# VH-VL binders against Putative glutamine--fructose-6-phosphate aminotransferase [isomerizing]: the designs that were tried, part 34

Target 1, 262 residues: Putative glutamine--fructose-6-phosphate aminotransferase [isomerizing], of Saccharomyces cerevisiae (a2p2r3)
Amino acid sequence: MCGIFGYCNFLIEKTRGEIIDTLIEGLQALEYKEYDSSGISIQGDELESLNIYKQTGKISSLKEEIDLYNLNKNLPFISHCGIAHTRRATHGGLRRANCHPHNSDPSNEFVVVHNGVITNFANLKALLMAKGYVFKSDTDTECIPKLYKHIYDTSIELGYNLDFHVLTNLVLKELEGSYGLLCTSSHFPDEVVAARKGSPLVIGVKGKTDMDVNFVEVEYLDQEEDYLKLNTQTKSSGNVLAAAPVKYNTCLRKSPPFVHNT
Below, E stands for the ipSAE of ESMFold2; O stands for the ipSAE of OpenDDE; V2 stands for 0.75 times the mean of E and O plus 0.25 times the DockQ between their complexes.

## First folded at step 14 (VH-VL; framework fv_becotatug)

Design P1 (from N3 with heavy chain E101I A102E; at its last look DockQ between E and O 0.26; V2 from the best seeds 0.00; counts 0 for: pae E 11.9 > 2)
Fold by ESMFold2, look of step 14:
Structure P1 (fold): chain C 262 residues (1-262), chain A 124 residues (1-124), chain B 107 residues (1-107)
Amino acid sequence: as target 1 above (262 residues)
Amino acid sequence: QVQLQESGPGLVKPSETLSLTCTVSGFSLSSYSVHWVRQAPGKGLEWLGVIYTSGSTRYNTPFTSRLTISVDTSKNQFSLKLSSVTAADTAVYYCAREYWIETGQSDYYYFDYWGQGTLVTVSS
Amino acid sequence: EIVLTQSPDFQSVTPKEKVTITCRASQSIGNSLHWYQQKPDQSPKLLIKYASYSFSGIPSRFSGSGSGTDFTLTINSLEAEDAATYYCHQSDSWPLTFGQGTKLEIK
């Protein structure tokens, strides 16, 4: 079992420190037992850049990794989309290279967190390696951001200007198996896309006025096959998206609002 | 041909350290890890722990203070040390192979091959 | 720690009868439940993985079912070679645990 979490602020200023804290708190809300890896992706200092911070071990190890970079935590973002992942320690440890998030290329043009199994990953990996992509991990997840970049680059060469959700649909058509995923991209800096197949998805939306917050609660009795209990103990005032994902038998996640920013 | 073979002394004195080796062959350590499981005479199976080639370890709760599991990938060997043994540690000790692949959901694996086991008796 | 409770502890059965063995988990483990057969003086042998999927080379008379907390191993038309002790095992949570075992003997 793993947890994925996304956080967006749209036209509501948040500092980098606030964004990091929200992502970490989202992962901590998912944590019921020990985890063996965690990671986040946020925008960097350069325009159109994405940074990945990930580490094996518990979330405190991720915090230590982030602290080593001495980031400017006061840097403001009027709009920002961040993603986060934590993995339950049911299988065992892994190298940092196998931790989520995973990227498409050294420039982090596409960054993905994923829960599930991509059953055709061997075929996808072989295709992408034949196209010149270099794989650094053993995970099925790494094929997803590389497939995003391959389809995106092909579309640009052919003269298309695809929206992120259209690009995502093209990528999803090539995936077999089950998944819950979040993707961010330097090409779509204020957007995140979410997709699910065989995984639950919870979206929380908050605004200042004239907007209801809708959450999907799924509870089963203790004797049912798949027991989920959604627990929301605290809410943040203001324009921050708030929901407490429950990690029990499956991973739950929040998806930020989809925005088109060109 | 997949092989796992436990080896070590058959007799260990109380309060001493039990030391076992599991020698493996016929498979890649990059895709598999080895667990230790024991079975007291006439009793059920008890999981002891595991080490992955990444160096990550997990131990069953009663053994966390006495158990050390290690791996030497250059020798295809997994080792177990259990300190301060008593008669309660008399058992057949098995090593068992776990298929291990990194996925976004890592909780579905089983023990597909087991060694033949080695009996360790703790006796004065 | 997840406790697996098997039922029965022991059963004496006649050849060609159907045998049902139950394993109950103390909390939900999805389908992360596996069944092993251990014949006298032998190592355990995997029969069923993921609650219901037969391992390679296992006779079709063995089948598994269940999800969540209640799981069943079924042996249709028992044969003499099936005299063994059967264990369930969960891989959902640390520490990994086994059921106490169910011993089948041929009468």
Scores: ipSAE 0.005, ipTM 0.437, lowest interface PAE 11.9, mean pLDDT 77
Fold by OpenDDE, look of step 14:
Structure P1 (fold): chain C 262 residues (1-262), chain A 124 residues (1-124), chain B 107 residues (1-107)
Amino acid sequence: as target 1 above (262 residues)
Amino acid sequence: QVQLQESGPGLVKPSETLSLTCTVSGFSLSSYSVHWVRQAPGKGLEWLGVIYTSGSTRYNTPFTSRLTISVDTSKNQFSLKLSSVTAADTAVYYCAREYWIETGQSDYYYFDYWGQGTLVTVSS
Amino acid sequence: EIVLTQSPDFQSVTPKEKVTITCRASQSIGNSLHWYQQKPDQSPKLLIKYASYSFSGIPSRFSGSGSGTDFTLTINSLEAEDAATYYCHQSDSWPLTFGQGTKLEIK
């Protein structure tokens, strides 16, 4: 069984080292059995950059891998989003390429960790390959960040500047199956999207003080009511994105919820 | 073009070892797992075993003591050895390529390409 | 092991008719079911992957449906060339198993 873990600090300073440790500790906490691969994604040295570190073997192997890069672990971040994944393969050989996170492209514009099954991955893969995307892994997950990029690029070409939430909804509409999903992007610094269908996902929020609320807002995607239609099959048809003004409740944006301590 | 082709003796005596080779082209055995499947005359398909890209193997339970699958990547070949054969081992033997996708929940795989098969008759 | 039971074992049909073959799994296998066509004296050929996705080059008259334990292969308009034995295959659990096959003859 696979596990995904995300960690976000907002307006609370954390060092890169602390962030890495937190992500790794989170993965360790998810470990029921020995995992055979793990990986993390964290912000690079530049604001609009994401790094991916992944390795086969134990979590210790991932740590060793990260250490090889000699990162400045003392680099502070006021806000940061990182995602992590661990898995156990039940079939085939262990391949580093199959380790999560998966990226959209070598520049890591979109980075995804995923639990579940994208049942239409073959079709998505075929579509994306036809669009020029190169697949490197033997995973269903790899289609997700590439789909993000495809929809993002298409939206930009059409003159739309979608927020991460809307973009995610468009991606999710194209996915079939079950998933627990975390996605980060260089286009959306200090943001993470979390989505689930069937697969469990738990969100925890910790504030400096006691929070007035003990719940997190959840949005339910209704595919039929969403006015944003994107034809993912054709680059050229200008008519594909009918941008109807859909009021999306943005749950996880840059600004931490102001907890008014009474 | 992806191709698999089985080769080996068409006749084997009881108690002897059946040896088959599958030669592949159009893909690398370092990239794809490959399987052996057999079909007795007039019967269905029976999975025998797999050799992964790592060289690791998995055998169907009835054959664990008798079956050995190996790979020679330099020759683009993998082999099957089935020891102590009986008349029950008479079958068309197929090699097949596995298309495999790892998911966050399960592994999906199917046989996308098959060899033509080779008939092996066990007879005294 | 997961047992796949096909129905019917044999069917004789007229060209242009709709043909339905079913495969039932002894336990839920999600969509990890595949369909193969085997013509006489030929090797199996992949038709449908993951219950409902057509393999490349397969005619549109072939379709698959189902999930969990019950699956169906449909030939919408039977052609003479479709005379074959069809097998379902599960890739959900080890060992890999096949249905007993459905022989389709054309009148």
Scores: ipSAE 0.163, ipTM 0.663, lowest interface PAE 1.8, mean pLDDT 87
ESMFold2 (binder alone), look of step 14: mean pLDDT 89; pTM 0.918

Design P2 (from N3 with heavy chain E101V A102F; at its last look DockQ between E and O 0.01; V2 from the best seeds 0.00; counts 0 for: pae E 13.3 > 2, placed apart)
Fold by ESMFold2, look of step 14:
Structure P2 (fold): chain C 262 residues (1-262), chain A 124 residues (1-124), chain B 107 residues (1-107)
Amino acid sequence: as target 1 above (262 residues)
Amino acid sequence: QVQLQESGPGLVKPSETLSLTCTVSGFSLSSYSVHWVRQAPGKGLEWLGVIYTSGSTRYNTPFTSRLTISVDTSKNQFSLKLSSVTAADTAVYYCAREYWVFTGQSDYYYFDYWGQGTLVTVSS
Amino acid sequence: EIVLTQSPDFQSVTPKEKVTITCRASQSIGNSLHWYQQKPDQSPKLLIKYASYSFSGIPSRFSGSGSGTDFTLTINSLEAEDAATYYCHQSDSWPLTFGQGTKLEIK
């Protein structure tokens, strides 16, 4: 089994240390038996930078990996979206290169965590290699961030200025199989995209509990089933909690703050 | 729910400027672009040009000196101006939405939604 | 500039016949070729994208084939509603271009 977890704080200041702790706690809540890898991605020190920390073994090995970098854990973020992944042990040997998250390129322009099987990954890999992309892993997941970057770069050359969720829909249309995924990007630093097809995904929202119901604004451009558009509260913590199941192609997008009265 | 509607004057005098508007709904102009295509009476389709959200334009070669395409995203409108018109510019003018997807060896796109078209006659 | 030449320019056909329309590009365009149907007094409608993939909602009697420079639109078992003009369109290179059209009429 694999677990993916995302955490967003929106207009509620959190330090890097608090963000890392929340991501790791999310992974620890998913760990039931022997797991053989884990990883996270968070923003770096520079604007529009993303860093990946991942390691084979238990969550404690990931914590040790993160400690090697001597990060400034007091660095504050008024808004931040981070992603994390953990994986159940399998039959084969596992290399760090096969751990999630996976990146599009050495600059981490797009970073993905994924559960599921991309059944056309061999065709996608061959095409991306022909376009000069270098694959470091054996996993089908690596195609996803590279496909994001290819479509993004092509869109810029053609004169588009795509929103992250529109870009994501273009990427998803090229994927066959099942997936649950989270994607972050240096090009969209305040945003995370969540999508699923055939894999479960749960979104939780937390905030003050005096009079407001906390919502995350979710937009779908091409709907095949029911969709609800919800708005977020400015004072809310971005913790991810268990909630009702979410239908297809859930995209999280940073929206203007407002207060919702219930 | 995707809709495109062309509008403008039906009659334009030679040497004047033809001005058309395409009003769109059901999609975001920040995420999609609209092309102009025309069809002379009884003739085939001729691509004119496009503007992208970056401000970049592409014009068909015969029109590079006469054609201006612009967009007003606040009004969901694309505009076409064609200067120094002649009888050869008499046509039905369409706006058409660009769809683009990654496949195969190169990225492709096609026109998935078209407006109804508006006839413009250039006559003295 | 890429020239697309369609054949034939016009064909009068009997219902239930198999009809083929060809489009020839002046240079290789891979599979960046699309087919449109335009019924009288209507705007064009997309039929086939990327040479051979049907657009959503298009009847199965329409199919496309080819790559490079030679492309074919096939209508198996023609129906009366298929009376229209058909255009090929290339999206490989600027400027975008269309074929001159093929008009089908029902006998």
Scores: ipSAE 0.000, ipTM 0.425, lowest interface PAE 13.3, mean pLDDT 77
Fold by OpenDDE, look of step 14:
Structure P2 (fold): chain C 262 residues (1-262), chain A 124 residues (1-124), chain B 107 residues (1-107)
Amino acid sequence: as target 1 above (262 residues)
Amino acid sequence: QVQLQESGPGLVKPSETLSLTCTVSGFSLSSYSVHWVRQAPGKGLEWLGVIYTSGSTRYNTPFTSRLTISVDTSKNQFSLKLSSVTAADTAVYYCAREYWVFTGQSDYYYFDYWGQGTLVTVSS
Amino acid sequence: EIVLTQSPDFQSVTPKEKVTITCRASQSIGNSLHWYQQKPDQSPKLLIKYASYSFSGIPSRFSGSGSGTDFTLTINSLEAEDAATYYCHQSDSWPLTFGQGTKLEIK
């Protein structure tokens, strides 16, 4: 069993320390059983940089790990997105490398926390390895950020500039199984994507004043029309991963039914 | 230019304390973790310990009782003290910078810059 | 601790030949393996980080591959200046450990 937690401040100043504390507290609030690992991702000192801190053991071990670094905790952020994870080891051994978040590459272009099981992990891993990706962990989650990067890079090479939403939809189309996931990216500063299939996910929004909107828009991707049609430019590779995405403006977004924000 | 330079006595008597200093330049001490690695003559590399940017330390298990690593930011120096030395402690001692600065990649412990090393011989 | 075993311990090679050095870990370390070059009376120099990423300034003839437990350093066309001892290093788990080294001599 795992827990994921995301925290975003938008146009509200928060210090790095406050952000870290919030993420840690969020994880603690999710703790109802003994977890054996935890981790967070936050923005680095440079623009469009992401840091990852993770450790085996209790959440206190994660805190200790973070404290090993003399981070400027007073650094203010007007906008920021951080993600966090805690787990009990089920898939993959008790290794730091198996702790979430998982990244796409050493530069952390895409960072993911995940609850669930990717059932087609073996196939995805094989495909990604064939594309030159090297896996660090024994987890099924690690294919997700690498898939993000692969689709992103491919899209760029083909002359497409996809937004994070469309990119996520393309990734999700390739995933099988159950998941609750959060993803951040250096390519999309101050953004976080949240997705679920089978696993529960709760979103809370708080404003300084009463919000005009009392619901969060959720996109349901159950219909084929909700997905970008991928044009297979390359005749030879029956691999959807090699297909060029259609422009994102062709994506249909459906407004969800009214969901009351608590 | 990033530079690390080890210094200390080339000769230490058995049972005494080996003291070394690593002087750094070209980077901020508050930004990088520094490791100590030694190499016995004609042998391989052995990791001794690390001092983090916070000043916290981690030691290799065989040295936990004898090894102390510290930092003096005013002098741009890291220090290594190894107590109760024996002939087995004869080695070239290196300080090395850990590549990953503030990125928080806690699993990225490779060394991008090394000092030239200093030979310490333990002999009566 | 994780034990890294290199093969071979020693190799004598003619210039322009392809050289392959292997490193095997006692357990899976993913891609947390790095390669260093150490010339006589010099400090180690980083060549490859995370199994397959070349460090800045390293000649293209050097490459790394592998994941899990088996890793390979390849020199595609050996030059005389490549005479050195090569070490693999893991950063997957504490304590950090190194391979025993592979000494490469040029004929």
Scores: ipSAE 0.124, ipTM 0.680, lowest interface PAE 3.4, mean pLDDT 85
ESMFold2 (binder alone), look of step 14: mean pLDDT 89; pTM 0.922

Design P3 (from N3 with heavy chain E101T A102Q; at its last look DockQ between E and O 0.59; V2 from the best seeds 0.00; counts 0 for: pae E 3.3 > 2)
Fold by OpenDDE, look of step 14:
Structure P3 (fold): chain C 262 residues (1-262), chain A 124 residues (1-124), chain B 107 residues (1-107)
Amino acid sequence: as target 1 above (262 residues)
Amino acid sequence: QVQLQESGPGLVKPSETLSLTCTVSGFSLSSYSVHWVRQAPGKGLEWLGVIYTSGSTRYNTPFTSRLTISVDTSKNQFSLKLSSVTAADTAVYYCAREYWTQTGQSDYYYFDYWGQGTLVTVSS
Amino acid sequence: EIVLTQSPDFQSVTPKEKVTITCRASQSIGNSLHWYQQKPDQSPKLLIKYASYSFSGIPSRFSGSGSGTDFTLTINSLEAEDAATYYCHQSDSWPLTFGQGTKLEIK
């Protein structure tokens, strides 16, 4: 059993330390059983950079691992998206390489945490390996960020500039099995995509003011796949929002300003 | 072109501190983790430690009390200090670059570029 | 630490022959095994990364295979320039460790 946790702050200043603590606390809250590994992804020192920290053992081991890198924990972020994962080894051995998050490449262009099973992993892996991707883990999850990058790069080569939402839909169409997943990308700063098929996923939104809407837009794919794009460009305010089934709008889009026709 | 070059004294007395510098070109130490590896004469390779882009370090356990790795990004140099040396520390010392990552933590711990190595002999 | 044991320690081979070098890990390391070539009085050079992926510029006669604990470097049709010591290297766990090396001589 695995747990995934994402945290985004938008136009609210948070320090790196606060972000890390929030992610760690989130993981701790998910802990029902003894997990044997954990990891996080946060923004690096450079713009559009993502760092990954992961370790086997207890969450305390992850914390120790992070501390080893002596990060500037006082670095402020006006907007930031981080993702976290904890797991009990079910698929793949107890190895650091098998810990989440998984990345697309050494530049961490795409970073993914995943709860579930990708049943067509072998086929995807074969395809991606043929394209030159280097697999490092024994997990089925590792194909996901690499698939993101493959589709992204291909789209760019073809002259398409896909947004994170469309890119995610293309990735999800290729995945078989069950999943709850979060994905961040250096190509899409301050964004996180969340998707589920079979696995539960809960989204909470907290704002300084009450939100005008009490629901989060969720896009349903034909294969009963739910995905949400969280865009940090919109001021999010309010409590845990229930997902309303809206067929086509996966983006928390800023409601157009009510033009009061005075 | 990526280059690494080790420099330092070729001879060190027992109990003294061995100091080496690796000068790099063709890349930035702010972007790459770099390692020290040594090879005793006629022997295999031994990993000593790494300095990450953050400046943080990790040492091989036998050297934790004696080894210090530091970086000067302004000079494109990183250094090794090994204190209390003995004859057992006689070796060719290599600096090596870890395969490129933009992260402080890399999962790609293979070495794509190596220095030429510098021989350090510990002798009275 | 993870111990890597190579076999053989030494091999003398005729040009054009197929050479196989093995590396065994003391525990499973998935595919986190890399191969280096070191010629006399030279620094090591990366050949294979992650068990089976050739590094850029490496001749096609070099290939790697294996996972878990058992790995193999294969040189298909040995050339004279391939005389060197070959090392396996694991990056699965700290500390990073190397095999003891396999010295390949060409007759």
Scores: ipSAE 0.492, ipTM 0.789, lowest interface PAE 1.4, mean pLDDT 86
Fold by ESMFold2, look of step 14:
Structure P3 (fold): chain C 262 residues (1-262), chain A 124 residues (1-124), chain B 107 residues (1-107)
Amino acid sequence: as target 1 above (262 residues)
Amino acid sequence: QVQLQESGPGLVKPSETLSLTCTVSGFSLSSYSVHWVRQAPGKGLEWLGVIYTSGSTRYNTPFTSRLTISVDTSKNQFSLKLSSVTAADTAVYYCAREYWTQTGQSDYYYFDYWGQGTLVTVSS
Amino acid sequence: EIVLTQSPDFQSVTPKEKVTITCRASQSIGNSLHWYQQKPDQSPKLLIKYASYSFSGIPSRFSGSGSGTDFTLTINSLEAEDAATYYCHQSDSWPLTFGQGTKLEIK
């Protein structure tokens, strides 16, 4: 968990610049000691498009990479889901190709950030290569978005219209090992899915009551789905472990770690 | 049908500015970028630089002070200007297509299509 | 800057012969290496992308292998039309660089 986070604004207008700043602030909060790569993914200018910005080195290098694109930072989003990642590498050089996020394809139909180890990645890679997928990195993570796209395309060919969480469950069934991951997709705009196995995942939510929380109970409103109201009353003790589920039909209501209004 | 075609003068005098145009068709500039590569007679390939439609440019180090690459998306044209040329700049100049989108993905791709090239000779 | 060194610089080959061309990078580039064929007075044409993936329409006798720093282009049964200069190209880091080329001629 230490390497991934996401930020979602729901019914609270944020500009692209504010969203980027929030994601970068989240990365800086996670940049502990010698992290050597970072990246983010946000919506782009094109209809239902996703952009990836990533770079080796410190967060300042990521900021420089983003600045190269001269983005319209004033573009407003009433709802948006962004994802971000930092990673520590030791005992070897890091290539930009190995930075997160990773994509399924050049059009960024599925974009993933991940913490953990996919123990069957060699088998998944061989399968996906046989189906025509091109791998560009050395990371096990790259198989995840490509597997998403393969299963998604297959489902469409067979006449299904899967919800994002259902698709995610199908993908997770094929993964072995441990993971904490966030996925966004051009096919499921304004949605993010979060999943974990053996890795901690924390969801923070900020709404009408200003609350700072690391572990929260997610609550749905019976009458409306416009916002979340949280119960933060938790008995504190050492080694308390909590995880947020990600296998619901209403994906846009769940906030990944470090969610807050700026 | 993907097409790239270089055009410009075949002869340029030393110390002047070399100007070339690459006219493209058959693909979206939202999904691809065009690079300039040159090849001196009997020599290997040398990457010069690129401009992405975002305005981002990258130039090979020896050319940073002399090279300007630009794009006119309304005309599907990429332009190259190389100032203060010498005989060492005599080469066939190619434009070459790279998969790239303004999605901000940092992976650099291969050159899948090339123009036919245009020879530029620098002599008095 | 990543230097790509090809071997050999030149090779005279007999038709139907298996030909191997190597490209060595000065540092690891993963699989971000691509192979091009250039016939005399023609523009380069992409053969192999990402070390081992054939580009569309490329004859199956062309194959690529390798990762990290050592890469190989193989022509399993050379045909007369394969007489050309072959270049490797890395797309891992700026500036983009090419190998110096390997010229194949028919004996």
Scores: ipSAE 0.432, ipTM 0.709, lowest interface PAE 3.3, mean pLDDT 79
ESMFold2 (binder alone), look of step 14: mean pLDDT 89; pTM 0.924

